# Ledger of designs, part 3: VH-VL binders against o82653r152to333

Target 1, 182 residues: o82653r152to333
Amino acid sequence: KSLNVGIIGPPNAGKSSLTNFMVGTKVAAASRKTNTTTHEVLGVLTKGDTQVCFFDTPGLMLKKSGYGYKDIKARVQNAWTSVDLFDVLIVMFDVHRHLMSPDSRVVRLIKYMGEEENPKQKRVLCMNKVDLVEKKKDLLKVAEEFQDLPAYERYFMISGLKGSGVKDLSQYLMDQAVKKPW
Below, E stands for the ipSAE of ESMFold2; O stands for the ipSAE of OpenDDE; V2 stands for 0.75 times the mean of E and O plus 0.25 times the DockQ between their complexes.

## First folded at step 4 (VH-VL; framework fv_tafolecimab)

Design a4 (at its last look DockQ between E and O 0.05; V2 from the best seeds 0.00; counts 0 for: pae O 13.1 > 2, placed apart)
Fold by ESMFold2, look of step 4:
Order: structure tokens, then sequence, then C-alpha cells
Structure a4 (fold): chain C 182 residues (1-182), chain A 123 residues (1-123), chain B 106 residues (1-106)
């Protein structure tokens, strides 16, 4: 059983820290289900006969310096065509940064991915860096801000650095891998 | 060729609602590539972003104006609109509509602007 | 709110001179900074995006540099049409514009 998981979000959202907590191994540089020119394999979580493969999608949120406008548009659009190939998509953002100084591009990404359900892909919203948030009530306000986004099946509040909430996310992903012929 | 054109009343009384429409021609507002924005400039002063809208209706507003601003889109008319409530003399400005590329499509800033329309708030 | 402070407020120069315009952000905006030119009675015109990339159709005499909090627009040799007001704009958080630098003929 296997599951391909894409992780999208801004740089420094904590994608690498999260996967380091979840996995100790990486698969070969070539991706099983993605265009390797636009996606990086972050690692593989294995338990028993079940694998969850994590992919970073840096071409979706990273700036493209040194390119002309039309060339940047084509490269970004090509990266987006492969997003639909993941079984589960984790939309990740720094919730502490969002409470202090929200990034309009991140808000737009969260809303875009959450507006319309994709019947072939499960999506979850991952609020990372909860360990930095002093008033935990504020996490509920952020969840309420994005509550009317029907494409997100689940919301996760995690710390990729300290591991808080990561067990719940990894268990969810393993459960999806078991159920995958959906 | 893409063009944006603001329209609406040039004079609005204090405490009333300012309403403007931006008509897009030579392109489609229903494109997933773009956000559509309102920016204003008081006479002799700098620029202030008011807010942006995606064709699905998702909005993003300047926090200082958020309580008074509604931006809406009508894809069937290829238009988006601004309503600014409870106006005062401080809301007198040239109002521009503009296009920006959404992050998915390369995150390009305001590359097309309307000509602007002056709205004066006066009794 | 990210405040952009442009300096100088006014830059008085002659055609052929080099213009250097500064924009400082109150916190890092990475490279998400744009520069616009505005002539009287006209809408702003995009010059530079992502701190250093020229927009389509912008002459090579316009160049941008910087990252984080400190950004510079340079016009290597002023042409008569370059006497205008220049605004920086950050696109990192709740889009804000600088107060402008007026480049005027000496």
Amino acid sequence: as target 1 above (182 residues)
Amino acid sequence: QLQLQESGPGLVKPSETLSLTCTVSGGSISSGDYYWSWIRQPPGKGLEWIGSIYYSGSTYYNPSLKSRVTISVDTSKNQFSLKLSSVTAADTAVYYCARETWYRSGDYPFDYWGQGTLVTVSS
Amino acid sequence: EIVLTQSPATLSLSPGERATLSCRASQSVSSYLAWYQQKPGQAPRLLIYDASNRATGIPARFSGSGSGTDFTLTISSLEPEDFAVYYCQQRDNYYTFGGGTKVEIK
C-alpha cells in the first residue's frame, strides 16, 4: 500500500522540519507519481507494508528570479498541472507568522485550494509552528477564518520542530494509505 | 488588448456609500490567473491599496478599510465592483482598478491599470 | 502593517544624470518589491518586479536591486520622459506603497 503526499506552502513554513519528524528515509530522486522537474521527494514514512511518500512542491511558492514574465508563468503553470497527481495534498503555513503579519499570497493559496472539492484528491490544512503561539485561543480564530473551505477534509495543528500534533497527522496519512483504492 | 475602465458617480455625499465598477475588456475576469484590485490616490498624495478579489468571490482587504469595504465580482458582465460605506472627505481620491497575477501564475504585480476616476466626497 | 519609507522625497537632477532612489521596509519583504513610475494625470506604470526584474517594455536604464528591507531603483542616465514620481510597493503582506520620490528637472 502506498500514498503520495504533496506538501505545498511558502518557504519556511516548516515542510522539511515536519518530514524530518515523520520519516528517516528518502526514496530515489525520481518520483513515482510526479514530474521530478517540479517536485522534490522529502522522504518516506514506512510502517509494515504501508508507505507514505512525501513530496515538496517548491515551484509553486518559490519566487522565480532571472526569468522573464512569460517564462515564469509557463514554469509555474507547469508545476501546478502535477499537483492533481498526489493522493493527499497538505497545504501548510506558519500560523505564528499568520497571526503576526499574514502573507496575502499564503491566504490566497489556502482559499484557492479550499474553495472547491477535488473528488480525486484529499486536502488538509496544516497550521504549523503552534509552539510559537502564546494564546492558544488564537489558533481557533485562524481555524474559523478558513472554516468555510469545503475542500479541506481535516485541519491539523502541529509543530514540525517539536513534534506536537505530528502523530495525529502521520496516523491520518497511514489510514489514507490503507484505504487508498478510493 | 486588455483594458480596464472605472465607472461610477464622481460625487458622493458624506456618510453615503461610494460605488464603482471596473469593466474588463479584451480579456476575461473569469481567468484563474489573476486577482482584480482597487487602489486609490488622494489628490497630491500617494497610493493606497483597497483590496483584491478572485473571480470565485474570494477577497483580500486592506485592514484599515476592511470594515467599510465590499468588493464583488460579476463574471457574466466581466466586471468587478467596489463599495465603500460611510465616506468622509478623507475618501476623496482618484480610484483605479488594476490587475495582478495570482501566485499560481507567476506572482506578477499590477501590470494593467484603468485610467482612474476621481470621486469627490462633498455635501 | 509594513511601512515603506522612500528617500529622498524629491530628487532634483538634469537629463543625463544618474538617479538613485531608496525604499526601506519596516520589516523584511524578501524580494517581493515592485517599483512604479507615475506621470501627472496618468495611472502608475510598472517598472520593476521582484526587486530586480524589469517589466515588459522597460528600458535597460532602469534597474532595481536589494532584498529584505533595503531596496534601490537606479536610472543610469535620465531621459526627459523619466521626470516623474516613483513609488515602491511591497507584495509580502497587505500590499503597501511607499510615499513616493519625485524626480524633477533641476
Scores: ipSAE 0.012, ipTM 0.619, lowest interface PAE 8.8, mean pLDDT 81
Fold by OpenDDE, look of step 4:
Structure a4 (fold): chain C 182 residues (1-182), chain A 123 residues (1-123), chain B 106 residues (1-106)
Amino acid sequence: as target 1 above (182 residues)
Amino acid sequence: QLQLQESGPGLVKPSETLSLTCTVSGGSISSGDYYWSWIRQPPGKGLEWIGSIYYSGSTYYNPSLKSRVTISVDTSKNQFSLKLSSVTAADTAVYYCARETWYRSGDYPFDYWGQGTLVTVSS
Amino acid sequence: EIVLTQSPATLSLSPGERATLSCRASQSVSSYLAWYQQKPGQAPRLLIYDASNRATGIPARFSGSGSGTDFTLTISSLEPEDFAVYYCQQRDNYYTFGGGTKVEIK
């Protein structure tokens, strides 16, 4: 079985930390070509007969045009076409930073990706760096802020660095894998 | 050979809930490769997608019907179901269940269909 | 919502003739365009997927072309069993179908 996972988030989201924790080994800067674009490979998780490939999507968050609006025209015109190539899309952000100093771009990204379901992929929201948050109630506040976004099938609270909650995410991804050539 | 079969009442009264079940045979619903969908066709008219469900229970609905539609899956019975609430005459249609293959390797849209079942909304 | 407009609404032809059906999208759907055939009393049957790929078991006389907003289904030589209604369908954003083109016997 195999699964292609795209991870979208700002540089501080901890994408590499998460993938490194899951994979157990650091992947050197590698690129993999898809049908339309080249994506950076963050890592490959292999467990038994299942392989999960993680890809980065650098730069998507920094683009201004067409993001943050539930507009079909804007969606078609923007450079998000490559995102549709992934079986699962993880939208990831630093929950601690969000609590301390929320970035409107990150909020916009989360909302944009969560507003409309996409039949071509499954999406999950990943609140990372929970280990930096002292009060659990603060995490719940953040979860509540984004709870009504229909496109997200699952919400995960994790620490990519410490490993908290990563097992659940890993299991979820493994469960999404389908029989494909490696 | 994969087969889909719709079942349920052919007559529903206005304001009631339309309920249908699709039974899948010759293949498992519990596969990550597929969405399981409901599509309807009013007599003499075109096709309208209602919604889809993944084996995990994740659903996608037509925005125009979302408020009235509930799709569920029973993996133990290899079935998935449609509920459409508050029906009117406009909901009279042949209802089809269908399978969609959506992964990059071997992508197909609605490649398998049930025979369809007519549901008439009438008092 | 992406609207698919099919033309003509009705196409009257004789067996052996070439049929050309058009599907126009209100916005680009890339290559995520499929064609279905539907005969009376039957469910739609997938003919073409991803604009130009024939589905399994579909005769070679059926072909699809196009990208973006303009798509064409061609039946090179109509067989008696080809007289039916044909629908285009996009899956770029949710799922929508065209209004259909009826291919009928002249």
Scores: ipSAE 0.000, ipTM 0.564, lowest interface PAE 13.1, mean pLDDT 87
ESMFold2 (binder alone), look of step 4: mean pLDDT 90; pTM 0.933

Design a5 (at its last look DockQ between E and O 0.06; V2 from the best seeds 0.00; counts 0 for: pae E 13.8 > 2, placed apart)
Fold by OpenDDE, look of step 4:
Structure a5 (fold): chain C 182 residues (1-182), chain A 123 residues (1-123), chain B 106 residues (1-106)
Amino acid sequence: as target 1 above (182 residues)
Amino acid sequence: QLQLQESGPGLVKPSETLSLTCTVSGGSISSGDYYWSWIRQPPGKGLEWIGSIYYSGSTYYNPSLKSRVTISVDTSKNQFSLKLSSVTAADTAVYYCARETWYRSGDYPFDYWGQGTLVTVSS
Amino acid sequence: EIVLTQSPATLSLSPGERATLSCRASQSVSSYLAWYQQKPGQAPRLLIYDASNRATGIPARFSGSGSGTDFTLTISSLEPEDFAVYYCQQRDNWPTFGGGTKVEIK
């Protein structure tokens, strides 16, 4: 079984930390060509007969200007979405930073990716760096802020650095894997 | 051989909830390869996708019906179900359950269908 | 929502004739276009997927072509059992179906 996972989020989201923790070894920066674009390989997780490949998605990363009207229209009308590239899309952000100094671009990204369901791709929201948050109630507030976004199948609170919640995410991803050539 | 079979009442009163169940045999619902879908067809009209469910319980609904639709799955019974609330005459249709293969490799879309069951909304 | 328009609405032909059915999308659906056959009292049957691939068990007389917004289903020589309604369906976004083309006997 295999699964291709795209991870999107700002540079401080902790994408590499998460993948490194999951994989167990640091993966050097590498690129993999897909049918439409080249993506940076963040890591490969192999357990038994199941392989999960993690990719960065620079093409979906927030531009400095964020997502404008044109970008929204493009999402609705485009035939070149990431659904053809990734089975699961993880939207990741630093929950501690969000609590301290929320970035409107990050919020926009989360909402944008959670706005519309797509049958060809599963999406999950990962609130990362929970180890930096002192009050659990604050995490719940953030979860409530994004709870009504229909496109997200699951919400994860994790620490890619410390490993908190990563087991659940890993298991989820393994469960999404399907039979296909590696 | 995979088989799907719809079951439920053929008559529903206006404002009530339409409830159907699809029983899958010859294959497991608990597969990552497929969505399990409901599609309906009003008499003499075209086809309308209602929604789909993954074995994990994740659902996708037609935006036009989302507020009234609930799809659930029971992996232990190898069944998935449809609930459509607040029905009107416009909801009279043959309701099909189907398997949807969504895998990126370009597998079949709706490749297996039930025989369909007519549900009439009438007082 | 992606709207699929099928033409003609009705196609009257005789056995042995070639049938050409059109499906036009309101926006590009890439190659995520399927064709179904439906006979009276039956569920739709998948004929073509990904615009041009025949589903398992589908006779060679059925073929699909096209990409983007314009698609065609061709039946090279109609058999008596081919008289039915044909639907196109896209899955670039959430699934939508065309209005159908009825192929009837002349």
Scores: ipSAE 0.000, ipTM 0.563, lowest interface PAE 12.5, mean pLDDT 87
Fold by ESMFold2, look of step 4:
Structure a5 (fold): chain C 182 residues (1-182), chain A 123 residues (1-123), chain B 106 residues (1-106)
Amino acid sequence: as target 1 above (182 residues)
Amino acid sequence: QLQLQESGPGLVKPSETLSLTCTVSGGSISSGDYYWSWIRQPPGKGLEWIGSIYYSGSTYYNPSLKSRVTISVDTSKNQFSLKLSSVTAADTAVYYCARETWYRSGDYPFDYWGQGTLVTVSS
Amino acid sequence: EIVLTQSPATLSLSPGERATLSCRASQSVSSYLAWYQQKPGQAPRLLIYDASNRATGIPARFSGSGSGTDFTLTISSLEPEDFAVYYCQQRDNWPTFGGGTKVEIK
């Protein structure tokens, strides 16, 4: 059984640190599972006969014009056209940065992805870098800030560097892979 | 109709804590579409954002003021509050409360403002 | 911190004239820029959001333009009630305001 997982968020959200913590194997997406060549497989988490393939979409951000950063503009546009191919979409952001200095583009991404249910795609909101947050109660406040977004099935509080909460996310993804129709 | 009204002492001694409350009427403070903000203006000068709060209690502060600022919300009273500690004469300003609203176009402007209250820091 | 520099500091004009106010950001703010009008003793009033969209109830003589670092507020034909101070404000990161442009009667 297999599950294609997209990870979206700003470049400094910690997507690579999280995937490295969960997995270590990198595989080109077009050669294994996906019907697209627009992005690369970051890694594969294997347990028994079940695989979870992770895809990174760096630089995917909402802008008024749709234009991204000059060096990654084509990748941002391709990633948006490929979002519907993922079985599970992880929307990731740096919760420590959010508490210090919110970025309206990140907030808009979270709300945009959370406002419309997609019956063929599960979406989760991942609050990364919880290890940097001094007052843990502030994490609950941020979760409440985004709680009225019906497309998110679950909310995860994790540290990609220290591994806090990563087991819960990994188990959720494995459960989705088992439940997925072939 | 939505109205915001600042209240609190108009005079604060140096080194003490400035405390203000914004009362929201004609609308609910409890909404996922709004942030509630404090902005100040020293006499004859420009505007400075102090911080904002979401109805759940999540706060966002101006980095230059963060060590001295606490913003809180009381949804049962439809109010939010500002505390600014260790004040000096430089904190003398008109203090405004304001609503931030998200527009689908992507901006977070301040679309409703209180009338402002002058707080003077003086011995 | 994103610094907004407004120019000129003062603009002296007569009713019926066109006013052109400049706001320059120290780095790109995309289009996340608002303009406010403030009269003496009053709170600021939102005029323009997202660089070019008029807020509710704002007359068509007010228009905003620009993107990135350079933004302009234009008042096509000044009315007596338009003599005020105007501020720009960005929200690409935490909000900062420009220093203001005073539009005063010549």
Scores: ipSAE 0.006, ipTM 0.494, lowest interface PAE 13.8, mean pLDDT 78
ESMFold2 (binder alone), look of step 4: mean pLDDT 91; pTM 0.942

## First folded at step 6 (VH-VL; framework fv_tafolecimab)

Design m1
Fold by ESMFold2-Fast, scan of step 6:
Structure m1 (fold): chain C 182 residues (1-182), chain A 123 residues (1-123), chain B 106 residues (1-106)
Amino acid sequence: as target 1 above (182 residues)
Amino acid sequence: QLQLQESGPGLVKPSETLSLTCTVSGGSISSGSYYWSWIRQPPGKGLEWIGSIYYSGYTYYNPSLKSRVTISVDTSKNQFSLKLSSVTAADTAVYYCARETWYRSGDYPFDYWGQGTLVTVSS
Amino acid sequence: EIVLTQSPATLSLSPGERATLSCRASQSVSSYLAWYQQKPGQAPRLLIYDASNRATGIPARFSGSGSGTDFTLTISSLEPEDFAVYYCQQRDNYPTFGGGTKVEIK
């Protein structure tokens, strides 16, 4: 069984570090094209007969002028211009940076992606770089800020660099592959 | 049904801290769908956004005021408050509290407002 | 910061006439633009959000249009209660308001 997972977030969210930590198998250079969009494979996590394939979603982030609600919607729709919809979407951001200097555009992305459920796609919010946060109380405060967004099935606190929380995320993804209907 | 009401001293001396509270009734401040905001208007002038708070305590402030402004929430009283330090005559304004939504499709910037309270900075 | 420029500063019109108010942004605000009405001694009242969506309870004579940097508020036929100051506001960055357009009786 296979599960296609898209990862969306700002360039500094730590997508590559997270993927490298989750997967021990090197993947040959590969890309998946959907008309005018190209998704590069970041890695493959394998356990038994189950594979979780991670894809980067380049071009979904910030325009030069910033972004509004309709601009985000249009860009997300353009990135998903095929029937090739990811089974799971990971929305990822740097929680340490958020605590120090929140970016309103990243906050808007999180809220936009979290506001309406999509029955064909599961979404999770990943607060990355928790290893850089000295006080756990501050981390919980950020989680509370986003806890009531209905589209996120799970909220993960992880360190893609150090591996903290990554096992829980990996197990969640494997469970989704098993539950997925044909 | 939802109502917002400002309260606090109408007169503040220069160099002191301006302190206002907004009481929310007919709805919960502990909602993930809304931020709660302070906006001011000097007499005869336009509107200036001061800052916004989420019920978890997370805040976003106008960069021009960030060094002087603190917004806080008290979920048990269904209230949020503004503190603006080191006030001068330029801070004399009608202060409004308002609700801002970022979670609804077709998001409103500020859909419900208090009636406003005049704060005069004078010696 | 994103600067919003409203024009004209004052519109002098009679009841029954059409009012057209402009708001121009210093950079694209996409559709993150709202319009408010303010009467003397009152809080602003939301009229239009997301450039063209009418807020609950707002009469059909009010309509908004535009995207990016150029936006318009139209009042198709002025009623006596419509003579007020109108502000545009953007949310594509930290919120900022235009300088306002006063619609006054001719």
Scores: ipSAE 0.005, ipTM 0.481, lowest interface PAE 13.9, mean pLDDT 79

Design m11 (at its last look DockQ between E and O 0.16; V2 from the best seeds 0.00; counts 0 for: pae E 12.4 > 2, placed apart)
Fold by OpenDDE, look of step 7:
Structure m11 (fold): chain C 182 residues (1-182), chain A 123 residues (1-123), chain B 106 residues (1-106)
Amino acid sequence: as target 1 above (182 residues)
Amino acid sequence: QLQLQESGPGLVKPSETLSLTCTVSGGSISSGSYYWSWIRQPPGKGLEWIGSIYHSGSTYYNPSLKSRVTISVDTSKNQFSLKLSSVTAADTAVYYCARETWYRSGDYPFDYWGQGTLVTVSS
Amino acid sequence: EIVLTQSPATLSLSPGERATLSCRASQSVSSYLAWYQQKPGQAPRLLIYDASNRATGIPARFSGSGSGTDFTLTISSLEPEDFAVYYCQQRDNYPTFGGGTKVEIK
């Protein structure tokens, strides 16, 4: 069984930390060329006969000046083209930063990616860096902020660095794997 | 129709805390789709976003005001409030409450506003 | 912080004339640019959102254009009720407003 997972989020979302924690063997950054885009392999998780491949989505990364697209239509179009390549899409953000100094661009990304379901893709929202959050009740506030987004099948509160909640996420991904060539 | 109305004292002394409340009618704050915002306008000047709050309690603040600003929401009263501490003359302004949202299909800026309330900081 | 610069500061025109207002951003805001109209003693009213979309109830004589850093609000033919202050606002990041353009009667 195999699964292609795209991870999208800002640079500080902790994508690398999560993949490093999840992946027992770091696969050398190999670029996979898909139809129109090159995606960086973040890692490969293998358990038994199941392989989960994690990919970065540089085209959806937030830039200092914003998303770096000319207009919203172009941004959305490019985003959809890229994300449709993955079986599962993880939208990830730093929940601690969100609580301390939230970035509207990040919120917008979360909202945009969660607004419409894709029948060919499952999406999950990952609130990362929960280990930095002192008041756990605050995590619930953030969760509630995004709870009404229909495209997200699951919500995860995790610490990619410390490993909290990562087991559940890993199991979820393994469960989504389908029989297909690696 | 959705209506927002600001309320609070029109006069605040320097170093004290400015407190305002926005009452929302014609719609529920807890509808889950909107951020509720405070914006101010000094006399004869432009507009400055102060902060926003989601009905769950998640807050967003202007970095320049973050240390002094507290926004809260009371879903039971269909209200949200602003507290601005350590006020000076520079905080004299008309304060507006407003609504916004950040959905792809409805990424609207401030589409509904209160009428605004003047708060003067003076000894 | 994204700074929005509006020009001109004041625009003196007669009813029936075309008004062109400019808003320049210190950095790209994509299409996350809105325009507001504010009359004395009133709250701002949303005119345009996402650079070119008219808000509900806004007359067709109002139009917005632009992307990135340069934006324009156009009033094709000024009506008496259009004399007001107009503000641009970006929301690529946390919201900021321009300094405003006053459209006054000549």
Scores: ipSAE 0.386, ipTM 0.805, lowest interface PAE 2.0, mean pLDDT 89
Fold by ESMFold2, look of step 7:
Structure m11 (fold): chain C 182 residues (1-182), chain A 123 residues (1-123), chain B 106 residues (1-106)
Amino acid sequence: as target 1 above (182 residues)
Amino acid sequence: QLQLQESGPGLVKPSETLSLTCTVSGGSISSGSYYWSWIRQPPGKGLEWIGSIYHSGSTYYNPSLKSRVTISVDTSKNQFSLKLSSVTAADTAVYYCARETWYRSGDYPFDYWGQGTLVTVSS
Amino acid sequence: EIVLTQSPATLSLSPGERATLSCRASQSVSSYLAWYQQKPGQAPRLLIYDASNRATGIPARFSGSGSGTDFTLTISSLEPEDFAVYYCQQRDNYPTFGGGTKVEIK
């Protein structure tokens, strides 16, 4: 069984640190570019006959010129269509940065992805860098800020650097790969 | 096509509350792709963003105005509103409502604007 | 707060001439920079988003360039309807606008 997981969020959200904790083998970035993909494979998590493949989407998956890497819908230019290719979408942000200096663009992305359900895609919200947050009540306030977003099936509070909560996330992803289609 | 129209009193007394409504037609304010904003322009001056609202009720305010600003949304009327309390002559401006559009690059420019309404703060 | 400084404040040109408008950010905004045109008595009109992409319906004579802190709007050959005020806008944290460049007929 296989699962394709997209990770979206600002470049400093900690996407690579999280992926390094979850995967057993890193994928060489240069070798994947020869497969003419528009996004980089961050890694593969393997357990038994089940694989979870992680993709970094630092921007939109479609090029600015309006042509997709696989050219399946070259005329479609919107973020919604681009992210629909993944089985699971992880929306990730730096919760410590959010408490100190919130970025309205990041908040709008979280809310946009969380308001409209997608029957072909599961979505989770990942609050990263919780190890930097002094007061646990502040984490709960951030969770409450985003609590009424029905497209997110689950919320994870993690530290990609320290590994806190990462096993729960990886187990969730493995469960989704086993249960697919859903 | 989508249109935005500001409405409300054109004259407000000092220390009172400025109250405006933006009516959206030709599209839905409840679309998950858009944020709805208030922007003002004092006569002969530049533009200042006041704040934005998402259809769920979540708001974002200019830090310099935050203590005096309330933005709200009424999705059943396809409208969003601005209240600016404790106004002074410095709040005299043309007030615009605008739509913020999600582009694939992650940019949220203001792609549709109302025609604007002048609000004068005067005794 | 990110401050956008536009120069020149006024640009006096004739129809058919090339206009070059500058916008400088106090810190990097990557490519998240938009340009607007505003004619007297009208609302602003979106011209360029993401530094270089023309909005729908904007003529090819309008082009944008730059990244980081230095951005340029170019009008390759001025038409009579292009004499207006132009604003740049960024939103790396929250939206701020430049002070404007007035393009006026000589």
Scores: ipSAE 0.005, ipTM 0.545, lowest interface PAE 12.4, mean pLDDT 79
Fold by ESMFold2-Fast, scan of step 6:
Structure m11 (fold): chain C 182 residues (1-182), chain A 123 residues (1-123), chain B 106 residues (1-106)
Amino acid sequence: as target 1 above (182 residues)
Amino acid sequence: QLQLQESGPGLVKPSETLSLTCTVSGGSISSGSYYWSWIRQPPGKGLEWIGSIYHSGSTYYNPSLKSRVTISVDTSKNQFSLKLSSVTAADTAVYYCARETWYRSGDYPFDYWGQGTLVTVSS
Amino acid sequence: EIVLTQSPATLSLSPGERATLSCRASQSVSSYLAWYQQKPGQAPRLLIYDASNRATGIPARFSGSGSGTDFTLTISSLEPEDFAVYYCQQRDNYPTFGGGTKVEIK
């Protein structure tokens, strides 16, 4: 069994740290092109006869000022609404940075990906770097801000660096691999 | 129909804290996915966004004002409030409360506004 | 941070004439640009969002166009109630407004 998982978020969301914690070893560098977006393999999680393959989405990433989000709508629609790309999409952001210095473009990404369900692709929202957040009530404020978006099946609070919450996320993904098709 | 109404003192002394409240009627602050905002306009000048709040308490502030501004929400009273500290004559303006509504297109403009309240900073 | 420059500062026109208002951004705002109308003593009124979508109740004579850094608001045939100040506003980042264009009767 195989599950293809896309991870989307800003460059400093902690995608590599999370993937390395779940998988332990990065798969050899490889990329594929779909529509107008290029994807890079981040890692593979294997348990028994089941594989979960993680892919980065460089075409939708935050870039230096003056670049950024031009065409993000087209890239989102073309790359992330296709059932042929990924079985699961993880939208990930740094919740500590969001509390200290929120980025309107990150909020737009979260809402864009969360606004409309796709029965052929599961989506989850991952609030990363919770280890940096001093007060639990601050995490709840952010979770409540995004909790009513219908496309996110699950919401995860994790620390990719410390491993908090990561086991629940990895178990969710393995369960999705077993349940396919949906 | 949704209505927003600003209230608070119209005169504030230099160095003190400006405090305003927006009362929302005809709709609930905690219903839907809306941000609630403060925008100001000095007499004869243009518009400046101050900040926005989601009903959970999550805030977004104009970086130029961030050190002086606090926005809070009271869902039980269907109100949200602005505190702007250390005011000077430059803070004299009409203050508006407004709602930001997310549209599927990815834009979230200010679609409902209060009538505005003039706050003069003077001794 | 993102500066919006509106031009001209003042348009002097007669009822029935076409008005064309410009808004230029210091960096790309994609299509996340709104237009507002403000009359003396009143709050701004949303006209256009996402560069070209008319808000509910806004007459068909108002249209918006553009993307990236260059945006236009067009009023195809001015009515007496259209003489007002118009502001553009971007939402690509934290909201900022242009300086306004005053459309005044000749």
Scores: ipSAE 0.666, ipTM 0.830, lowest interface PAE 1.4, mean pLDDT 84
ESMFold2 (binder alone), look of step 7: mean pLDDT 90; pTM 0.936

